# Designs tried in a protein design chat: VH-VL binders against a2sq57. Part 2

Target 1, 206 residues: a2sq57
Amino acid sequence: MARKKQSGGRKVEGWKAKNWYKVHAPEFLGKQFIGEIISSNPENVPGRVLTVSLGELIQDYSKQNVRASFKIMNVAGDAAYTQFNGHEMTKEFVRAMVKKRASRVDSTITVTPLGSTRELQVTITAFTINHARLSQVQELRAKMVKVVEDSAKEADFESFVSAMLKGELSKKMFAECKPIFPVRRIEIIKSESVSSAADRAAALIR
Below, E stands for the ipSAE of ESMFold2; O stands for the ipSAE of OpenDDE; V2 stands for 0.75 times the mean of E and O plus 0.25 times the DockQ between their complexes.

## First folded at step 1 (VH-VL)

Design s16 (framework fv_cafelkibart)
Fold by ESMFold2-Fast, scan of step 1:
Structure s16 (fold): chain C 206 residues (1-206), chain A 126 residues (1-126), chain B 112 residues (1-112)
Amino acid sequence: as target 1 above (206 residues)
Amino acid sequence: EVQLVESGGGLVQPGGSLKLSCAASGFTFSGSAMNWVRQASGKGLEWVARIRSKANSYATYYADSVKDRFTISRDDSKNTLYLQMNNLKTEDTAVYYCARGEITYVSGNYEYFDYWGQGTLVTVSS
Amino acid sequence: DIVMTQSPLSLPVTPGEPASISCRSSQSLLHSNGYNYLYWFLQKPGQSPQLLIYLGSNRASGVPDRFSGSGSGTAFTLKISRVEAEDVGVYYCMQALQTPYTFGQGTKLEIK
């Protein structure tokens, strides 16, 4: 599902042509080129969302089934710059994690990273080795939520997102949950931005 | 690796002029705000000036002690930051450092100050 | 202008002992976004300043975990849990909430 089918559009004819804009990922993810968009007016470029394979973006094929979304915030010349908007593991990839005779524990929480005006809604999923009782499911859910919430309280937005996308939070949740009940896998399968950050460093300065 | 290299310092008489340069490498210079900070011999640090990236219209900010005498500017095609110093006073004698500022389009909206140059000495005396 | 005041200005420390430096601002550095716009720098003898702590409590890349920043609003502390010889130098706090950005006077840390 990482591969997209070729899409076609009719060429624009006439005196006014559309321009191509090169879209770049945020600086904390290496400011990598993530795609191109066409627009006749640079004013119509901000606000658009592009989704790319995280594996392609960070050159790590183990992340091929993770899709990251970026919202265009501004344009400079023929370049468009983005802000992280969320991520999602493909539904097929998540379904492949489900095993017979095992339990799935889901939780969706909203976290506010340190100093952020943006909130991030994250969905955590844990897959156990064996069937878990209700008390074990509740304890496991509480623990994984606490790990993610504690991490968000101690990291700024970029650091939190980086840790989440690189699997550092998944490793920490796995280590903390393992003593409670045998866990096969635990992942943050989805995140989405709840509110946009205001790029107003200038308002703090003058 | 990130590297900032200042040049252009030297001896100048009161009322004279000097232009400092800071050559940047190892990062996307055009996407970064840049700062000048100075330090007189045996004294503390004093922030001098800031220039934002093109995305923020190259907005400039100055300390009151240098306002109207100093001009901060940049040439993104050369990855170089400048400080034009006019009507120099003996009180301007200092080592001048350039330092990396905020990164455009990164959430958090704050200054970095994570990389500094080696400094260039400006001496104003007759 | 926001005035930054450090104490002590001179800090002689025995190697292996902890050290603590205070920084106070004339007005709150806490923004509505939750950030305290306070920075800590170390300038070793003959070297350029280097970033230690940004936004009050976050360690810069490569900075040992023996360094920690704490505080909020107008009162901030830089702590070194066990001072090493390489920690000698002048420590500065800085506010970047508003221009002009202003530094404290500096605290000179020396080994006894």
Scores: ipSAE 0.000, ipTM 0.439, lowest interface PAE 16.9, mean pLDDT 83

Design y01 (framework fv_pozelimab)
Fold by ESMFold2-Fast, scan of step 1:
Structure y01 (fold): chain C 206 residues (1-206), chain A 117 residues (1-117), chain B 107 residues (1-107)
Amino acid sequence: as target 1 above (206 residues)
Amino acid sequence: QVQLQESGPGLVKPSETLSLTCTVSGGSISSYYWTWIRQPPGKGLEWIGYIYYSGSTNYNPSLKSRATISVDTSKNQFSLKLSSVTAADTAVYYCARGDYLYYFDYWGQGTLVTVSS
Amino acid sequence: AIQMTQSPSSLSASVGDRVTITCRASQGIRNDLGWYQQKPGKAPKLLIYAASSLQSGVPSRFAGRGSGTDFTLTISSLQPEDFATYYCLQDYNYPLTFGQGTKVEIK
């Protein structure tokens, strides 16, 4: 009944009684069920963050070691709806990419996708085949940053995040960086949403 | 065998722009750092900057505001433009090839540029 | 910028002598150091890369050693064609910087 009626007629519920809320992923990632949370007050549900395996969410087993986080924005009946909050490759997975006698090149940048008020802090990591000199590290870092920044300038928030999570940005970075110095792998290992005005307002009432 | 050859005017007036071209023969202008190095008469060597064949550049901070390096892969050439020259820019200018495993393994013969009225 | 200091600035030697030239970096540069030979009126020529690796076609009497901040170029049994100015170059970080040069002259 709760799905047809906002408060329901069969279920006794109120802010003092605990209820389960079904959390759903954003529309652009398929609105899949990603978990349940319990709360006695529906006003305390928005702002919570849930983390799930990306591989399970998008049905791509190659992404099982990638975790995606989602922040609840609103509640309707017994359903909670989210927006993308970030992602992270597990520490163990990233550690396994490090090889003896090779280099790791890291860069963290903040991008604002086209037409978006939301910002993402993105961490890019490149792994080379052979040990790179600092001059080559600097050139690889500059190129990785430029590819990601250029992609953000031409894609809206959902398109940018989709390209990032599907590995399209990693593929483009690899193609453009390989001629500079032999690279084995380039990944966006982490992204994190920067607080918006709405997020700050939500924090004040929680 | 890869060969590099500089070309450009031997005399440039103060405040004008110095333009030099390096022609690469015997090999492709790909997968390498194409660089300019200069040497004032009786002095040591100074690195100016490089261009990777894809267009990525890096410059010595002392010259960054005045130097521009470009590449033309269809002509197998790369070029240096140095604006607002003074007598301090009088030097022999060399072009050279840099590799990720080697430093500068091929050099042009050098071209003397004198800045004078 | 990383400063490269060579010593001596010049030296006089005879054919058959052992010559040693030193190069010091103002900070650690691993093994990202090359040695170049320049004869009067000619372009520099690469002798040694990665501090100790002999470039193809360079005589075995040339040897490089060192890592970090202290490097040496040694010429065993100096030959007439070895009279030249020698430069070290660090390519660890931009801007790339050369030493001031060491001139090897006939005694």
Scores: ipSAE 0.000, ipTM 0.445, lowest interface PAE 14.1, mean pLDDT 83

Design y11 (framework fv_cafelkibart)
Fold by ESMFold2-Fast, scan of step 1:
Structure y11 (fold): chain C 206 residues (1-206), chain A 121 residues (1-121), chain B 112 residues (1-112)
Amino acid sequence: as target 1 above (206 residues)
Amino acid sequence: EVQLVESGGGLVQPGGSLKLSCAASGFTFSGSAMNWVRQASGKGLEWVARIRSKANSYATYYADSVKDRFTISRDDSKNTLYLQMNNLKTEDTAVYYCARDWSSPYYFDYWGQGTLVTVSS
Amino acid sequence: DIVMTQSPLSLPVTPGEPASISCRSSQSLLHSNGYNYLYWFLQKPGQSPQLLIYLGSNRASGVPDRFSGSGSGTAFTLKISRVEAEDVGVYYCMQALQTPYTFGQGTKLEIK
């Protein structure tokens, strides 16, 4: 500008009164209160991530060992609204699925739900009843991946995430893989939002 | 789904006043920053004014050509953006567009159809 | 104010041929966060502008992959690998690094 130079802006100081913001889950997961955060500057609220028990969020005790993460996107009054950022099953829960003399088949893939610009990195793991040969492992992996990819092609982001978190995708994978080789359990043990330039820039306030 | 509909344009004499409205639907209006951009006949685009969301204290910004004459405002309860134009000059004759930016990377990601303002005797 | 300069201002192209539009800024659009705050818009005849490219090189949703943006700092390029009839209109670059936001003069793309 053509004006005299001004001193650079300083950090936002704690002299401002702190406000509590009630964080809400996305509408497709009930838009319920999931936590609260404190900040003296509402501009610093978007971009923060909160992790909550999925079992408590959807009131399903079978999901107590699943943690879901949500990123704050915007603030309105004393409310903060989020988008799904990922999930993971606790290490203890996954470890309990391991059995002696059985096989574990893992696959990590990136999917883009129908009509979505957001990508989700998904980790699928299958536990067999008996030891599987290499050919059977490869066929199981290919089938698991195909089921998840096909589901992503036919469902929008919210529908895909809902199906994943509620175990519908796990049931479909189990049904499709059972004829290939005896499986005890198939789970999507982890998902995380793929960080893009747009996502990183969207966290900024201007 | 996202819609921005401008209204309030018309013919006014130099020195007159006019208030434009932009009705928003299909998104969380209160969380978005909003802009006014104008285009004179046969000319390019000129940014006019910006207003941020409540989370940013409704901070406002103006082009130097309109700074003392135009006021941008919003009513989140009605999902409506406004531009109060005072002391209009013939060079203010243009189609006025409202445009949305809800975050840094998606500046002007959706535009309205525009409303024509003609300043002439 | 940051001045945006486009070239050419008029671009007649034969269908199926590539097209290239240049945009230059009077100062760097590279923010300390690593991104170039440069945007490309297309205004088709009788229509409102629509977002084509954001942050220099990212294609907006629904925009065909024949469109690409490149460049950094003060020099940027919008390329159309194979021009189609529906691509006719005026192309504008814009900087959003600081207010006032400023647009280039516009490049009118026409079929020969």
Scores: ipSAE 0.000, ipTM 0.426, lowest interface PAE 17.3, mean pLDDT 82

## First folded at step 2 (VH-VL; framework fv_pozelimab)

Design b01d (at its last look DockQ between E and O 0.51; V2 from the best seeds 0.00; counts 0 for: pae E 3.3 > 2)
Fold by OpenDDE, look of step 2:
Structure b01d (fold): chain C 206 residues (1-206), chain A 120 residues (1-120), chain B 107 residues (1-107)
Amino acid sequence: as target 1 above (206 residues)
Amino acid sequence: QVQLQESGPGLVKPSETLSLTCTVSGGSISSYYWTWIRQPPGKGLEWIGYIYYSGSTNYNPSLKSRATISVDTSKNQFSLKLSSVTAADTAVYYCARDYYGSEWYPLDYWGQGTLVTVSS
Amino acid sequence: AIQMTQSPSSLSASVGDRVTITCRASQGIRNDLGWYQQKPGKAPKLLIYAASSLQSGVPSRFAGRGSGTDFTLTISSLQPEDFATYYCLQDYDYPLTFGQGTKVEIK
């Protein structure tokens, strides 16, 4: 009696119909369509990050060299909603701002905007007109940090990010640094959403 | 060409305040660091401090508690006040420009200096 | 404060001699060093900036070298007008600090 080898029919895992999700920017940035994501499972869509040109997003050509990242937080139907995840200036743009015989002053700080549990790591860069001495660099750094910290204390997360992306913080830093040393430009060249200690702790329990 | 000239009393009593003025000619007090330096007789040079055209100041830590530098842009002048003077403050006092162009030209222009003697 | 140690404190030389003065910084100051000449009763005059750059109007017999902590001023052929006191200055950081000076005297 020849045991019929039950040919384990490879269950052709049915072509799970891939759905397209329309990703939208946060409301404070106009809730605009920023792209589409395809997924066979809506549960896999949250956590994905999309990066777009800030210039295109806010219709400001001066921000073409800035890329903004958005993390999908939830999906409703075919719509995906995001939160601000960070931004970065293009390397080329940053390089172009560096001049010979001038100084680049960098500072990275973490801030928590008012009423928020979300932390944002911010990298500030000042481009000077002339070469700065060490103490001048330190003074500039301190001033920039203070401006950003003070702003974070006074603004909620969305307001802070808005001010940052629109260049309001840069303008303020510039105004306060100019009396110290001749600066050409001050930019927040990068920001990153940092997981809260609570989030990190939760991830470890997972 | 930028010229600097110190002016003030050549004699100051102990515990009083030394006051000097530097007059800048041949150019405006603009985006430079206007500096005071002193030299005791037969001794080396000591940097006192500077004032930026905007009013920002920096002082030698050794003199920070006693030194005040100010600027009057309307007169193209900047000044030094040194409080509570002692015999140790007897020196030739120089004003100078600390210039940052394409490069730093540290203290590229000096006044002729003015002797201040602290004596009772 | 950065300390500048200048050597020698004094030297005697003749016209035509090669003179070398050294300056050492207590820490690295890159090339942020100046050299000054001071004649009696006069203000110091900038000779060299950025360790090796000759100030405008300064004779080519003056040369500065060095980076980091060790610097030298060289006068290739001493002239009568070169008898003076020379100072190094670090301008890397505030407070600006001078060397003790080197008096170049006629032999």
Scores: ipSAE 0.496, ipTM 0.790, lowest interface PAE 1.2, mean pLDDT 92
Fold by ESMFold2, look of step 2:
Structure b01d (fold): chain C 206 residues (1-206), chain A 120 residues (1-120), chain B 107 residues (1-107)
Amino acid sequence: as target 1 above (206 residues)
Amino acid sequence: QVQLQESGPGLVKPSETLSLTCTVSGGSISSYYWTWIRQPPGKGLEWIGYIYYSGSTNYNPSLKSRATISVDTSKNQFSLKLSSVTAADTAVYYCARDYYGSEWYPLDYWGQGTLVTVSS
Amino acid sequence: AIQMTQSPSSLSASVGDRVTITCRASQGIRNDLGWYQQKPGKAPKLLIYAASSLQSGVPSRFAGRGSGTDFTLTISSLQPEDFATYYCLQDYDYPLTFGQGTKVEIK
């Protein structure tokens, strides 16, 4: 469905008018149109973040409750090009996975995919069939973390993000955790692109 | 419905190995934790350890150096071996099931128990 | 290992009496506590799980309470068939550990 142009709000100068910019997904996700933004100044467009339904982006109904975020990096003409910024399952979807007398096992880790200067902070959550004893919770957490860390060591940024968004990492974690304790579901419920260790180290030297 | 039955020798000599088998009937051994517990005559209960159907095990630290639990899913059985026994190992030995589907039951089904006497 | 201490070690009571058995854990165990009844020559039988949930087929005169470290089992009106030894079990972490037992004798 085509989007209508929107206008309104603040007054603009008579010699500058607001323009629509077509925002495109990164190349590894097909560079397709993901939305439009409006601005009176193209220099204000880089840095903006768009959030879209992953299900709508890749036309996969099973991903309708996953939001993907993309940060605009540059503009050329009426087009804006993005990098992956993060994803998150909706809070409603996550809440629906909680069950009485079961355990929720969470871990937040930061990974740097192979050859990447960019880091991702990811939040991994397992939902067990029954509540797990403390040692089992700790074993599940360790296995989930190891699977994600090992995958990041073996994949470049785009491959890692694709495996994460398509549910391949979740399936791998589920298979590897099954021998430990009965799990209902394991998901990466959130990711966020963060500054690299190199960027942080540079800040410390100054 | 689910029944557990212990079997094995009732008399074991000191320094030898105690060996017991638990046969599960009326249910599948898959996706459950299977546990051995013992009770010296007139005394309390001691958890020995478990085996998960995948082969993963956990043992009471007090017995870890001597105890081995194994599972045979094709026979719907799991077993206990306890090496280097002494008179202190004389007890009624029970097998039991842990974790019941989507509801949590600690040790919900028990065998009838079998007395093992360690006598010189 | 988490130590479970039961009190009293034994008691005698009459039919119709209210009796209370206490179990204390050496650390917090949330509500991960079960109560078991054992009659002479028989395997223990689960009465209460998750500190307060009655197992199917258990009479309502049995009630469990508590969380954290302090737990009780109460029999509100003792019956002749309640002659048994009672054990608590923590199922919070391994190794699983039982209390030493409380023998209840009917006069």
Scores: ipSAE 0.358, ipTM 0.744, lowest interface PAE 3.3, mean pLDDT 87
ESMFold2 (binder alone), look of step 2: mean pLDDT 91; pTM 0.935

## First folded at step 4 (VH-VL; framework fv_pozelimab)

Design b1 (at its last look DockQ between E and O 0.72; V2 from the best seeds 0.00; counts 0 for: pae E 3.9 > 2)
Fold by OpenDDE, look of step 4:
Structure b1 (fold): chain C 206 residues (1-206), chain A 120 residues (1-120), chain B 107 residues (1-107)
Amino acid sequence: as target 1 above (206 residues)
Amino acid sequence: QVQLQESGPGLVKPSETLSLTCTVSGGSISSYYWTWIRQPPGKGLEWIGYIYYSGSTNYNPSLKSRATISVDTSKNQFSLKLSSVTAADTAVYYCARDSYGSEWYPLDYWGQGTLVTVSS
Amino acid sequence: AIQMTQSPSSLSASVGDRVTITCRASQGIRNDLGWYQQKPGKAPKLLIYAASSLQSGVPSRFAGRGSGTDFTLTISSLQPEDFATYYCLQDYDYPLTFGQGTKVEIK
């Protein structure tokens, strides 16, 4: 009696139909379509990050060297909604702003906009016309930091980010630094969303 | 060519305020750190302070409480006031242009200097 | 404040001599050092900036060297018009500070 080898039918794990999700920018940036994500499970879509050209997003060619990152927060149907996650100027652009015999003044600070629990780490860079003395560098740094901090205290998260991305903060910093030392340009070259202490704590309990 | 010339009283009484003016010619007071330096007789040079064209000032900590530098752009002049003078403030006072930040030359143009004697 | 120490305070030399003056900073000042010449009754004149760059119109017999804390001014062949007092200036940070000066006198 030949034991019929039960051919263990490889359960062809059913090709779960992959769905496309249309990702949209935050409302304060126009809620524009920024890309598509494919997933077999909608639960896996939140937390993904998309990076796009800021110039393309806000239709400002002057911002073509800025990349903005957006984190998907929720999915509704085939639409995915995002929050601002950070921005970065291209390395090439930053390099191009560095001149010989000039100073680069960098400062990184963390700010919490008004009424927000979200923190942003921002990197500010001033490019001087010529080399600055130590105390001048320090003074410029302090001035830039103060402008950004003051702005964060007065603006909610969306307003602050908008002002940052549109270059309003840079203009203000430039205006306040120019009387101190000849500066060529001031830019917030990078921002990063920093998890709140609460979020970090919650992640540890999971 | 930029020229600087100091003017003011050559004699000041103790406890009074020394007042000097530097007149700049051959160029405008712009984009430079206009500086005062002094040299006591037979001694070295001491930096007093500067005024930037925007009005920003910086002073030697040793003189900060007594020194005031101002600028009059309409007259193309900048001035030094030093309060509560003593015999130790007797010196040749120079005004100078510091082109640092705009150019590469620290203190590239100087006035001829003016002797100020503090005496009762 | 950054302290600048010059050496020697005075030296005697003859025309044609090689003269070397040194300046030491109390801390690192990179190459932010100037050299000045002062003649009696005159204002100082900038000779060298950025430690080694010759100011326009200054004779090539003047040379500056150094970085960090130690700097030198060299006159390769002393001329009659070079008899003067020389000062180093740090412009790394405020307050600007001068060396004590070096008087170059005729031997």
Scores: ipSAE 0.817, ipTM 0.924, lowest interface PAE 0.6, mean pLDDT 93
Fold by ESMFold2, look of step 4:
Structure b1 (fold): chain C 206 residues (1-206), chain A 120 residues (1-120), chain B 107 residues (1-107)
Amino acid sequence: as target 1 above (206 residues)
Amino acid sequence: QVQLQESGPGLVKPSETLSLTCTVSGGSISSYYWTWIRQPPGKGLEWIGYIYYSGSTNYNPSLKSRATISVDTSKNQFSLKLSSVTAADTAVYYCARDSYGSEWYPLDYWGQGTLVTVSS
Amino acid sequence: AIQMTQSPSSLSASVGDRVTITCRASQGIRNDLGWYQQKPGKAPKLLIYAASSLQSGVPSRFAGRGSGTDFTLTISSLQPEDFATYYCLQDYDYPLTFGQGTKVEIK
């Protein structure tokens, strides 16, 4: 019978040089290993974003439903180093905080921490015990924004992010809002980095 | 069961200050908004203002320049002072609990009311 | 300030009659509307909150309806103890404001 023709010797499978890079969290968060990435060219590694559980990163069980994102800025040997890119509570976790006949008070603001060229867009949400009247909603929103803005004026980028991720800002907002209206919970549910000095410096290299 | 009771003078001279106290029993003042309302004889109801137990206040704009509401948490009381009174301030004055922030019921408990007459 | 316009200002009715009172807000107030009953010499009593929710201990013949700007209170079969003055209250924003009242009298 007939045989299927094969020409195997004409195509040679070359050796592919792939390198593993160990990705580390920023120094202010302990430079912990957060994952690995593979690339054949170290110049293609900067700019990549990794997302990890915040609870595992800072060893806080209460943060297991919070995701933190880190952007790779540079490589050294087989290690890749990151800066903070943002965080977000999972949609399921936020949805579980919503209660019938209560108010959800939201604000999205952009802050520039002390001495930083980096900006953070921050989404703040308060969950009241009961339905709040319009003026009370407005007062709560104003107080939440003021606390976050004042905190950003007093802290550098890394200190502000640490206070945000550890829940210190949420605790302060809760204390400041209690005198206005009964609040069940106040959280910073999302943050996003919108610019950085390193990003601008990287653009100038080219 | 929560009970509110107004107390104070029933007669006040023109240009002087009307001063009333509401004593709360059967519950803590610390969980609610506390409100003053008045009703001139034969007329409708007017909201004067509130105090939250934290000291936060809000007043009807028509009375804001003359009205002061205060709270004494240790005595479980809150009070109203209305300065520079005229005959138009003659009314039955009620204190009331506003549970909206805590239980979603606006003005659910009222005192029995006290008539304050402004006359020479 | 949010104005509450209540109508009629008075009405005459017999025991057993169906009575309807209307309340209109000068702007949308969602369902943040209460109804109060006041008898002579007494403080107002809460009947209905959140436009349609019956307060504990209030007879089922009282019903509230409406949302936004137009609200009604209905008494399905008037009883002797229902002859009183009725007020609506908006609790959407401060200052809290009442309607002018509706006096329900025996015919």
Scores: ipSAE 0.313, ipTM 0.717, lowest interface PAE 3.9, mean pLDDT 87
ESMFold2 (binder alone), look of step 4: mean pLDDT 91; pTM 0.937

